# Miniprotein binders against F-BAR domain only protein 1 (FCHO1): the designs that were tried, part 6

Target 1, 248 residues: F-BAR domain only protein 1 (FCHO1), of Homo sapiens (Human) (o14526r1to248)
Amino acid sequence: MSYFGEHFWGEKNHGFEVLYHSVKQGPISTKELADFIRERATIEETYSKAMAKLSKLASNGTPMGTFAPLWEVFRVSSDKLALCHLELTRKLQDLIKDVLRYGEEQLKTHKKCKEEVVSTLDAVQVLSGVSQLLPKSRENYLNRCMDQERLRRESTSQKEMDKAETKTKKAAESLRRSVEKYNSARADFEQKMLDSALRFQAMEETHLRHMKALLGSYAHSVEDTHVQIGQVHEEFKQNIENVSVEML

## First folded at step 19 (miniprotein)

Design k5
Fold by ESMFold2, fold request of step 20:
Structure k5 (fold): chain B 248 residues (1-248), chain A 105 residues (1-105)
Amino acid sequence: as target 1 above (248 residues)
Amino acid sequence: SPERIERLKEKIEELRNLIRELERILNRAREGDPEELWDAFEKISELMEQIMDAAQQVWEAARETGDEDAIEEAFDAIMKALDALFRAIRALQRLMDELERELDG
């Protein structure tokens, strides 16, 4: 987010709220990923059980038929496929544990972040205090300026003019110090707001990176199983080729 | 507890009402009208303190509920308070910039 540091809030922006909107959805998307993987694990387990049943059907056919060697090939292949899908089920169940662990750490990070953001309110207390004093300090300064101008128009003595100038300078100095206090407290508040925004950005970036890593693990588990399935299929083909018509 | 959640919701509504009042005053004053903003200055300062106090009470009450949904609602309200306070502080900064120029002249 290249422009973030130059454009820390904008005038009409709900930058703070907009930035948190994405962060707020992080734990939801983590749970959704876990649920998705859990559904895939259920699909794989169901497939495994179906293939085991198919293997039993092949065994049921062998006692009565002339195709006993071919039914044995079906039985072995179906058993191996059932095991492939059962292994994927177990890999996915392990991955769900990883997703849930991340989710727990994510919630801890969000809790800490919320406490830090809320602490920004402390900076407002100083601003409010200075703000309460500024209107009177300004009016005092303006009154001293008016008094000085009136005395100049009346062409008063040098002593009167010196006294008026001193009072104006003291009022100006007091007002300037109040403005400086306000600006210092405002800078502190702005820094804390920026720190919170940068924290939200970092949390979102970390979340997306971690979610990609979890998806990578998912993809690897599926790929490994599909390689094994391919190997089972090649063995099936070879075993069929090894059965001659005369052996039947 | 349901009783603590109900008290929290009451505190959140108070905070939201204060935020709306602050936003109404800022919108009426329009940032480019310094005289209107100076006239409203003391009320804006009072509201800033009230919002800060109300937001802190909301957060304390939210933590005591132990309910994550209630804590999230409270946090959303507090962030809106911070954004409103930021806009108010920026509006008052324009008056500070004006004073600095006058005092340097």
Scores: ipSAE 0.730, ipTM 0.895, lowest interface PAE 0.7, mean pLDDT 85
Fold by ESMFold2, fold request of step 20:
Structure k5 (fold): chain B 248 residues (1-248), chain A 105 residues (1-105)
Amino acid sequence: as target 1 above (248 residues)
Amino acid sequence: SPERIERLKEKIEELRNLIRELERILNRAREGDPEELWDAFEKISELMEQIMDAAQQVWEAARETGDEDAIEEAFDAIMKALDALFRAIRALQRLMDELERELDG
């Protein structure tokens, strides 16, 4: 546990506050991700609506004209493309819900963490009490040691020397108990401080892992749509090839 | 609500003043010898208790506001209090180690 001071706190290093500074940014980043995805979903929806409008233009072409079969190929392709982008819009809207749900869980975790960190103050009560009494206990011990030395130099009776020695031993034991209580309370406080620092590190690691998973979902949804768009284009080319001049 | 936030800010400033006083004493004691630290010991101990009490009052007042920005400011102040308390406890540790050695041998 002496490791805590060497890795997290130094004379000019505020490891506790530095660790929290990163954790504090987490909810901000979560909200920014949701906003980004929302804007992307709006872009995809606008594109979908534009393609649907284009499909209607193709369906309004001359139904008995010789080009009508080719206008039908345009209509089908435009409808399918509109559906691809509408599906991506839906997937992104679902992802936004996941991001916001994570954000809600994140806020709960942060609230609990703050309460646990503040509870570290409870460990100070015993420590401050012992600390306030230690100077007087030390003074008493030192005075008993001085008394014993004085009596030895004055060639005092053995009875008085024995009594002085007993008083010194009692003062020493009392002081030893106070030092032990201080050290125990310090160890408890230091452990709670270390636990808080480790909690901050774990929260940051969990946040980064979850954010990467959300970005993975985003990337997968976009990739699926791009594959589908490519398939729509290949079908368009095949449908054009299937329309012969004889059918026109 | 605005009155609760203003009272909270006053409590935070009181806590910050106590922290600054503790830091001043600790900085002087680090420049001096161990007997200077013993001379300051009782005052350091009193400040540790005062900082603990003030920090608890800050947190209680912060939660009563229901304002998340105010709670965050209070938490930041409490973290600085814990850091100052940690430094005080470490400064006194050398004295405890010396006493323990002297009493054992």
Scores: ipSAE 0.744, ipTM 0.905, lowest interface PAE 0.7, mean pLDDT 86
Fold by OpenDDE base, look of step 19:
Structure k5 (fold): chain B 248 residues (1-248), chain A 105 residues (1-105)
Amino acid sequence: as target 1 above (248 residues)
Amino acid sequence: SPERIERLKEKIEELRNLIRELERILNRAREGDPEELWDAFEKISELMEQIMDAAQQVWEAARETGDEDAIEEAFDAIMKALDALFRAIRALQRLMDELERELDG
């Protein structure tokens, strides 16, 4: 605990504030990711619609002439490309729903965490109460020590000295108990602070894992679509090669 | 309501002032002798209570707004309070260790 406290709450370190600042950025990043994927989906949809129009343009090619069969190859390939981009649009739209759902869960988690951190103030209340008694206990002990020393200097009766010693001992025991209570209350507060810090760290790590998973899904969807697009281009090439000059 | 938000802002500022006062005492105490540290201990103990009370009031006021931005601002202030309190308590640890040694000696 001391090492952790020293590392996080050193003279220059705002440990709790820094940890929370990192966590606070989580929901922002989630929203920005959703917005990014939404824009990509819009681009893909726009491209799909444009390819579908290009297919119609190919279908309007002059049926009269030896080049006519190649217009059908253009039409088919353009339609296939349009479908590939449309499917990617769908996949990205579904991914956006997942991102948004994660964002909602994140907000609930953050709310709960905030309430838990605020509950650490209860430990401060206990500590404050004990802290107020400690100076008085110390002062009482010191006064008893001074009284005992005065009586010693005055060469007072052994019976009076024994009585003073007993009072000093009792004052010392009372002070010890006050210190123990203080240390216990302090330890509880420090533990609650540590637990809250660890929760923030765990939240950040969990967030990063989720973000990586969402990015992985994004990358996979894009990659799969590019493989399909590649296949359409290869088919296009083959279809052109299969149209003999004699069939034109 | 706008009135509740304004009241919250006032309470947050009160909390910030208490934190600044705590930090000022801590900075003085670090350079002081053990008796100055005990004087600081008493002041810090009083401020701990005041900060705790102020922080609770800030949180309650924030929750009453139902505004997420207000709650977030309140929470930021409370975290700063907790950090300052932690630093204060840690600075006082040395004093407690010395006191324990005096009692065991």
Scores: ipSAE 0.632, ipTM 0.869, lowest interface PAE 1.0, mean pLDDT 87
Fold by OpenDDE base, last read:
Structure k5 (fold): chain B 248 residues (1-248), chain A 105 residues (1-105)
Amino acid sequence: as target 1 above (248 residues)
Amino acid sequence: SPERIERLKEKIEELRNLIRELERILNRAREGDPEELWDAFEKISELMEQIMDAAQQVWEAARETGDEDAIEEAFDAIMKALDALFRAIRALQRLMDELERELDG
């Protein structure tokens, strides 16, 4: 994950738009995952139904001839496979419910995050309020500096020069206080912006963890079914081996 | 209601216009000397406040629609507003740094 904060401080300053664009894809990915698992479940259900039909086909095998006992082996194995795939279908359907539930929780989290980010705008009001006096304070300081320099060039009395210097110092102190207030309000705004960026990062990290967990559950369900299918295949082999040529 | 969505679109466009105006001023001020940026300072500050107010109004209007797509569009516009505000603050920071150097020198 690129450190979300670094993109914020870059020259292009498109930080929030970029960060949010990433976060905005989260719910889409969740939906796509649900759709993918749903499609897989449909395939497994279709396969289960097909295997059940294949079992019926095996049951209709001719009872005549030495091969007849093997039709029962095919029937039993096909039925067992049909059940394995049906169980996977059920597991995947349950997983879809979990994905959808996560999607609903994600939307609630996104809504809350949006409200929190919008609240950052309130810091701009404070900054605007403290900025209004700054140009005037600067102008007053510059005017006092120019007046002091004029008096210096005119070789004015030391008493008048000291008075001008005192006025310049007071104007400088007033300007400094205005700058400090502005910098404080700026820092508060920047902190709120950073906090919002970190919230987006945390949301994305949380999303990825949930998606990984859901994928893990998917993989586990598929793997468990494949183990069962493997057992059915082994039983099928053993059943064939147990049908001696002498029994046929 | 369609009327609320239309009002929201108008407010979003107003916000976008304010952002464009701010960006125009910031771009001109960056190409100029620090005094040009100081001359623009009051206008930048006013635009920042107007953008904030417009963004809040956009958000309120979006929430009133209850439409998720409208809320999303509003939020996208607000993200752009925040980015523009941040750029403005960064531009003005240069002036503050210069002032601090003049006052400490």
Scores: ipSAE 0.567, ipTM 0.825, lowest interface PAE 0.9, mean pLDDT 87
Fold by OpenDDE base, last read:
Parts: structure tokens; sequence; C-alpha cells
Structure k5 (fold): chain B 248 residues (1-248), chain A 105 residues (1-105)
């Protein structure tokens, strides 16, 4: 995960736009996951229904002849497979509900985060208020420096020089205080910006954890069904082996 | 209402215009000497405040629509505003650092 902080402190200063672009994709991915699982559930349901039809076809096999007992083996196995795929369909449908619920929670979280990020704009007002004094304070300091230098060139009395120096020092102190106030207000703004960036990062990390958990549930449901299908195939093989040629 | 959405679009465009004006000033000041940036300082500060106010108005107008797409568009514009404000503050920080060095020398 690219540290969200690196995009802010980089040369291009397009931090918020880039960070939010990543966060904005979260709800889209959630929807796409729900759609994918829905399509898989539809496939499994269709397959289940087809296996149930195949079971009926086996049940209509002729009761006459030595092959007749094998039709029952086909019927039983086809019915069991149909049930396995139907159970997977149910598990996937339940998982879709979990994905959709997460999607709703995600939208609420995104709304709250947007409101919190917009509140960072309030810090600009403080900066604007302190910034208005800086140009004037700087100009006053520069003018005092120029006056002091003029008096030095004119070989003015030491008493007048000392007075000019005192005025320059006071102007410098006033300017320093103005700079300090600006720097403090700036630092507060930068901190609010950083906090907002960290919130976006935390949202993305949380989203990825939820998506991984949902994918884990999907994988587990499919795996469990495949184990059951494997058992049905083993039972089918054993049932065929148990039908002796002498009994046929 | 369609009227609220149109009003929001107008406010978003106003915000975008202010951002473009700030970016123009910042770009000129980067190519110039520090004194050109000092001369622009008051205008930069004014634009920062105007951008803040415009962004707040955009957000309020977006919320009044109750339209998720309108809120999203508004938020995208506000993200650009925040980035522009951050660039302005960084530009002005260089002046502050220079000024502190002059005062300590």
Amino acid sequence: as target 1 above (248 residues)
Amino acid sequence: SPERIERLKEKIEELRNLIRELERILNRAREGDPEELWDAFEKISELMEQIMDAAQQVWEAARETGDEDAIEEAFDAIMKALDALFRAIRALQRLMDELERELDG
C-alpha cells in the first residue's frame, strides 16, 4: 500500500485527489463482488436443476434387463449432486446479503468521512486572519532597516542611531511574532490535512480487510461443497463395485 | 430539484475558477523572485479565503440536493480546492523560512 503520506509530501501536491480516487473505488468493488457471487449462485442453481432432471431421467430407465439396478445408482448420485449444488447456491445467496450489508455500512462511513474532510476548510480562515498582518509587518521592518542605514550614512549622532536601532529591533520582534502566529496556524492546518489523509488510508485498509474476509467465506463455501461432491463420487464408485455381475 | 442541481453546478464552476486563478498566481510567483511572491501575498491570502468560502457553499448546496452524484461531484471539486490551498501554503512557507533567516542574520 503506497503510504498516503508520501503522495502529500511529494513534488506534485495532488494528494487529496489521488487518495480520494482510491477510496472512491471501494463501493464499486463491493458491488462487483456482489454481482460476481450472484452470477456464481445462478450457475450453481442452474446446475442443481439440471442434475435433478438427470435424476428423473435415470428413474425412467427400463426395469427390465441386467442393467436395471445401475439406473438406481445413477438416480441416487444425481440427486445427491443436485442437493450439493443447491446447498452451495444457498450459501452464496447468504454471502451476497453479507456483501450488500457491508456495502451499506461502507456508504455511511464514506458520508461521515466526507463531512470530516470538508471541516478541514475551517482552518484556512485562521490562516487568512493571521496572514493579513504579515506584509505590513515586513514592510515596516524593511522601512526601519532602511532608515537606520540612512542615518548611518549621514553620520548621525550616536543617540539617534541608538533610537533607530531600538525601533528596528521592535519592528523585527513584531514581525517574528507575526511569523510565529502564521506558522502555528499553518501547522494546525497541515495536521488536519494529515488526519484527513490518514482517515482515507484507514478506510482503504479496512475495506481491503472486509473484501478479503468475504472472499475467504466464498472460498470456504465452494471448498466445502467440493468435498461433499467428492464424497458423492466416491459413493457412486463404491455402489457400482457393489453391483456384482452375478446379481445383474 | 433540477434547479438546485443547476445552482450547485454554477457554484462548482465558481470554485473551479477561483482555484485556477490561485494556480495562475502561484505559477507566476514560482517563476519570479521572492519579491513577486511577497507582492502577491495579499491576493493569495484573499483567494485562499474565497476558495474556502466557495467550497463550503458548494458542500452545503450539494447536501441540500440529497443527490449522491451531486454530492460526489461537489466533493471532487473540494478535494481539488484542498490541494490548491495546500500548494499555496507551501509556497508561502518558503517566504516564511527566508524571512526567519533574514531576521536571525
Scores: ipSAE 0.559, ipTM 0.817, lowest interface PAE 0.9, mean pLDDT 87

Design k5
Fold by ESMFold2, look of step 19:
Structure k5 (fold): chain B 248 residues (1-248), chain A 105 residues (1-105)
Amino acid sequence: as target 1 above (248 residues)
Amino acid sequence: SPERIERLKEKIEELRNLIRELERILNRAREGDPEELWDAFEKISELMEQIMDAAQQVWEAARETGDEDAIEEAFDAIMKALDALFRAIRALQRLMDELERELDG
């Protein structure tokens, strides 16, 4: 009997199956993360294209009008912003590749794990075989014990008493072997169940760690782009200040 | 193959019925003394073999479908079978412990 099994698998507790429910969600979550990042990349690309159109609008401003130098400042800023968001789009597309690569390896790990878990059924063959023989072996042993006690109470000859004792000892030995085989097969089954549960825990921990790392990469990419956008805005303000009203 | 998936679902339901029968017997024997569990022992052992056999057939049929959703449903059923088998083995262990004490004494 396993300590883990006693505390994890209670009478009505389906801990083995319950533990897998968490693991089962891993590939789903990985796909959902990829889809989320893909949507964000689409948003960034759309923004980039819209900003490029604004830059074109600024380029179409009158080159002979007095506002032309300020339209050029708008054009440069709009172009740079479009490029910032395009770069983020590219970084997110690269991150999607990382998420999908992890997802592919995750599915391979899940497939192998399922095959190993199903192999636990092999241990049941030995258990069921021994278990089917045990009731008869026990009945035989108990019958020999009752025969021996009856003969003792009847003051039976020593020859018959020795014969009954031999039969009881042989039945007891046979029953001991069957119990030992059952206990060995049970231990094998329980170990395989424990190994599977520990594997599920390790898979869940690995999944969480990988997902956090992917989210970290996402956050870093957004942060880098945010810094670049801030720099573009500062340049925009400086360029506006540098345009002299006299030159207008 | 829709035909393979339908046949797989029939095998899964057969497995589920065997699991329910085992759980019913275990629940009834649990309320009794150890001799009542010994009386049910042969039937419990027979169901353990039937469940193992049915679960193996479910897994083989599931792999033949190539359908990921069907394979997941089959695996869920097999996990439930393993949990039921674990409970049966624990119930019978009480009898093994008693028998060991009797043989030692």
Scores: ipSAE 0.746, ipTM 0.908, lowest interface PAE 0.7, mean pLDDT 86
Fold by ESMFold2, last read:
Structure k5 (fold): chain B 248 residues (1-248), chain A 105 residues (1-105)
Amino acid sequence: as target 1 above (248 residues)
Amino acid sequence: SPERIERLKEKIEELRNLIRELERILNRAREGDPEELWDAFEKISELMEQIMDAAQQVWEAARETGDEDAIEEAFDAIMKALDALFRAIRALQRLMDELERELDG
């Protein structure tokens, strides 16, 4: 086990569960963003329709009345404002499609991640199998060591001592192979656990970057519309200034 | 299916019980000397296998529900199972290190 692996895991796996709890909030945030933008698009569409109706009201004024030129200024301004807000509605509806598309890809990534994390259980099967064998292998080794010590105390022939030594060496080799297999299976399991933790970290970072980009698109759409609204208002002011009181 | 979700919740509770049993044994054995951990070794290994089997049954049952909330609850339980298994494996590592040192020199 590398120093990073030993340091990261410690006595308790505090980082593993905490990292996933953060990650699982991602799809919730994506849905909330889509819902927020949807509500804003509804507000803009309602405004657009209301301004269109107001423009129609202005157009119903008497064509020969003394206030008719100023009603025309109201009509033109109201029409232009309705169009500004309709365009923002369209841009927000397109952005909602982008958010939902990201949400679909996000859910696919989460599903793949869950399957990969669950597959770590396969490594436990190898480890538990080796673990079951270790107590018996250790007991056999200890028994051979006790046999060797008993024969030494009994002052037996060198031939019998050599046979006992050979049996102990064989038991030691068998036990060593079991420990090596355990260590290999443990390393595989721990690497898979580490990979899952790193994947959770990367998924959260990727989510934040994508959400930030979507918010940027929202801000840009709103900014473009507000510039257009400002232009409509400036034209409104200029049109009023150009209407002479003498002509009324 | 409400029946599938109810059966899944029963499997999740079984898994949680196994995890709690393993954690109780690990807490006692970690404070003891190495021979106490060797004495618990067979039971720890048995629980690791049972937890693995129960967790796999939970995942399979959760996928059969098709219910996203049920799948998320099952995954949370499996995450806790993996954490408990990781802790068990780390506890037993001290014994492997001792055997390796004894056998090599």
Scores: ipSAE 0.745, ipTM 0.906, lowest interface PAE 0.7, mean pLDDT 86
Fold by OpenDDE base, fold request of step 20:
Structure k5 (fold): chain B 248 residues (1-248), chain A 105 residues (1-105)
Amino acid sequence: as target 1 above (248 residues)
Amino acid sequence: SPERIERLKEKIEELRNLIRELERILNRAREGDPEELWDAFEKISELMEQIMDAAQQVWEAARETGDEDAIEEAFDAIMKALDALFRAIRALQRLMDELERELDG
């Protein structure tokens, strides 16, 4: 039985409140994710700009002495790093657009879901209408039972007893029909409630899947950039090794 | 308009009051015998209808504001209303089950 069943069937019956409390956090988490990725993109852009300045600093290195060729290695590596971080910034900015687009779609879905859940209130009207007849039908049955029992105690004629029994039976049948109608209306309401609850669950599951996919895209973009950064560092090492002491 | 938001708040509070009244009756009926619950049956049914009507009015009023926060607050109140209605229906189910047993006996 889904986590949903426990909240609806539990003693406290706060199922909708609990479910909706979880669902309403979806748009918030989406916004927070966008804000997080935006902040990361800003950091990467800032780092890129700083590396570009570092490249200029390397370019201003003294051309005198045997160390001078190494300043070009620093310049090239710093420029390559600046480009790697700038590309990550771009990828993250594109991902933010995807997150925001998902957020807009989510809001539309939430709006529709709210309207559908509110429509479940209409089932209460049917139930209320049927419920009003039930106490009277019960009272009529009980009164017929009491009348029958009175006639039995008074040792009335069999013909009168048979008439009383027939009336009691008819009152019982009428009451049974009232109960059946109530139970049917109840079942319809409970089904609508369940359907609404399942929609909330499906919405949350769908949200979590989307968030996971967006996080996957984020992680992949960062990882790919780190691979490129690693390559720049390896190239830097190789360039330093290729500068022999005899060439300095 | 500020006036519409204030009117919405009043309707939400009315809905909350009806829910509290229903909960009070349900709690008393749970502590009593089946006859006490039968005595409360009409009042429970009336409150269920009143809660439904109040919830619908809350939703309509919220939609008229066009304010997302107001709509959210209204919806939160309606969720509580639905939960209260469900509790009422479950309480009454016990009476139906007992009544069916009496009729089949």
Scores: ipSAE 0.563, ipTM 0.822, lowest interface PAE 0.9, mean pLDDT 87
Fold by OpenDDE base, fold request of step 20:
Structure k5 (fold): chain B 248 residues (1-248), chain A 105 residues (1-105)
Amino acid sequence: as target 1 above (248 residues)
Amino acid sequence: SPERIERLKEKIEELRNLIRELERILNRAREGDPEELWDAFEKISELMEQIMDAAQQVWEAARETGDEDAIEEAFDAIMKALDALFRAIRALQRLMDELERELDG
């Protein structure tokens, strides 16, 4: 426990403050991620709408002349690109719902964790209760030791010395019991502190795993769309190459 | 209500004052001999109880506000209280370890 306490609490023993400082950023980062994905989805939707307008512009190209078939290639390519970006918009909007759902679950978990950490205060009450008796038990033991030492110096009868020794032994046993009760209450407090620290760590690790998974879903959605966009670009090149100057 | 938030702020400040008092005593006791720490033992224990009670009252008051920011501020203060309590217990542990050695010797 001391080792964990020393490493956990750092040089200044500000362990809970430091741990919670990291944990409290979790809901903020979740919200910021949702906002970022929302902005990306808006950009993709705007781009999709712009590509759809560009397709209409291509469709208004002069049907007269040898270049007319190329306007159809532009129209088809622009429509396909518009659809790719629209599909990405949809995927990102669905991902935002997942991020927001996670954010709601996270808030519930944080609320529960706060209540559980606050319950650690109850262990202090037990410790305080046993602590009040300890100084008195120590004082009584020390007084008995001093009395015994005085009687030894005065060359008191063996019978009186034996009585003093018996009293000192009883005072020592009472003090030991007081120390044991204190140590038990301390151990319970330290265990609750450790459990609370481990909960904060587990919350942070779980948060990072969820954030990584959400980022993975984001990256996958973007990548899949870019593969589709790449295919549209390749088809566009092939369609241009297939329009021979001889056919024009 | 604004009044409940203000009462919470007052209770948080009371808690902070108790923590500062405990830290002051602990710092003095660390600079002294073990007997100075024993002399402070009762006062440390009293302050630990007072900090606990104040922290519980802060938490109850925060929950009554229903304000998430107020709850967060209250919880931050309670984290500092727990850290201070742990420092106190760690300081007193040295006395217990010494006392156990004296009793076993």
Scores: ipSAE 0.558, ipTM 0.820, lowest interface PAE 0.9, mean pLDDT 87
Fold by ESMFold2, last read:
Structure k5 (fold): chain B 248 residues (1-248), chain A 105 residues (1-105)
Amino acid sequence: as target 1 above (248 residues)
Amino acid sequence: SPERIERLKEKIEELRNLIRELERILNRAREGDPEELWDAFEKISELMEQIMDAAQQVWEAARETGDEDAIEEAFDAIMKALDALFRAIRALQRLMDELERELDG
């Protein structure tokens, strides 16, 4: 556990604060995408209205003149173009709803993630409790070592030396147990920190994939409209060709 | 509530002061002998508990504001607290490694 913690955090690499900085920008990017698409939808709606006005101008052309059949061709084409751009406006408004829905779910995920990261503080309580006991355990062990050395210097009997050695070994085992408890509590804290970092990475990856999907939807809507515009133009050319000079 | 946001900012500053004190102690002990880190051990442990308590109070106060910007600022401070606690625990690990080596030798 400490092995993974040491390699993940690195002295030069800032650690999980750097990972969260990227995640923090996600909701900002989502809002910016919605704003961009909203502006494009406004452009398309304005264009649609402009085409409808051209259709009305074609209707106001010379109603009694021989050019009237050709003004009708202009009117029909202008109406169809207005409808193409109105449809794109609708598709973009629907896409804005999808972006905002994702944004709402994103905020809920971020809130849950923050609560879980903050809960890591609970593991610090366990570490603090174990940490408070270690200095006394170490002091006791060192005192037993000093007792043993003093008795050795005093040339004490083998019986007394054996007794001192036993006491030192018992204190050493107690201290070793305390160190093991500390290491276990530390591993739990470090695992929870690693879990948070992994969650940040997963959140960023999911966000980027979802943003790409939303951009794909945008691209498809625009492409579909361009196809429809091309079809209207071909119909316009055919309708002009179908009006003969004799019939005018 | 402006009152709640001001109170939260005061709690965040308290937390930041505790973090700075912990990092100051760790930096001094890093340059000295292992016995200097043992001498600081009690203070480090006390600061870890104080930082945990202060961070929990910051989070509770932030949630009471209902303000997303304030909650984000509080969370950033808590993440700095967790990072400082992680560094303290790593520094103390060096002492644990030395004890294990001594006890095995």
Scores: ipSAE 0.728, ipTM 0.897, lowest interface PAE 0.7, mean pLDDT 86

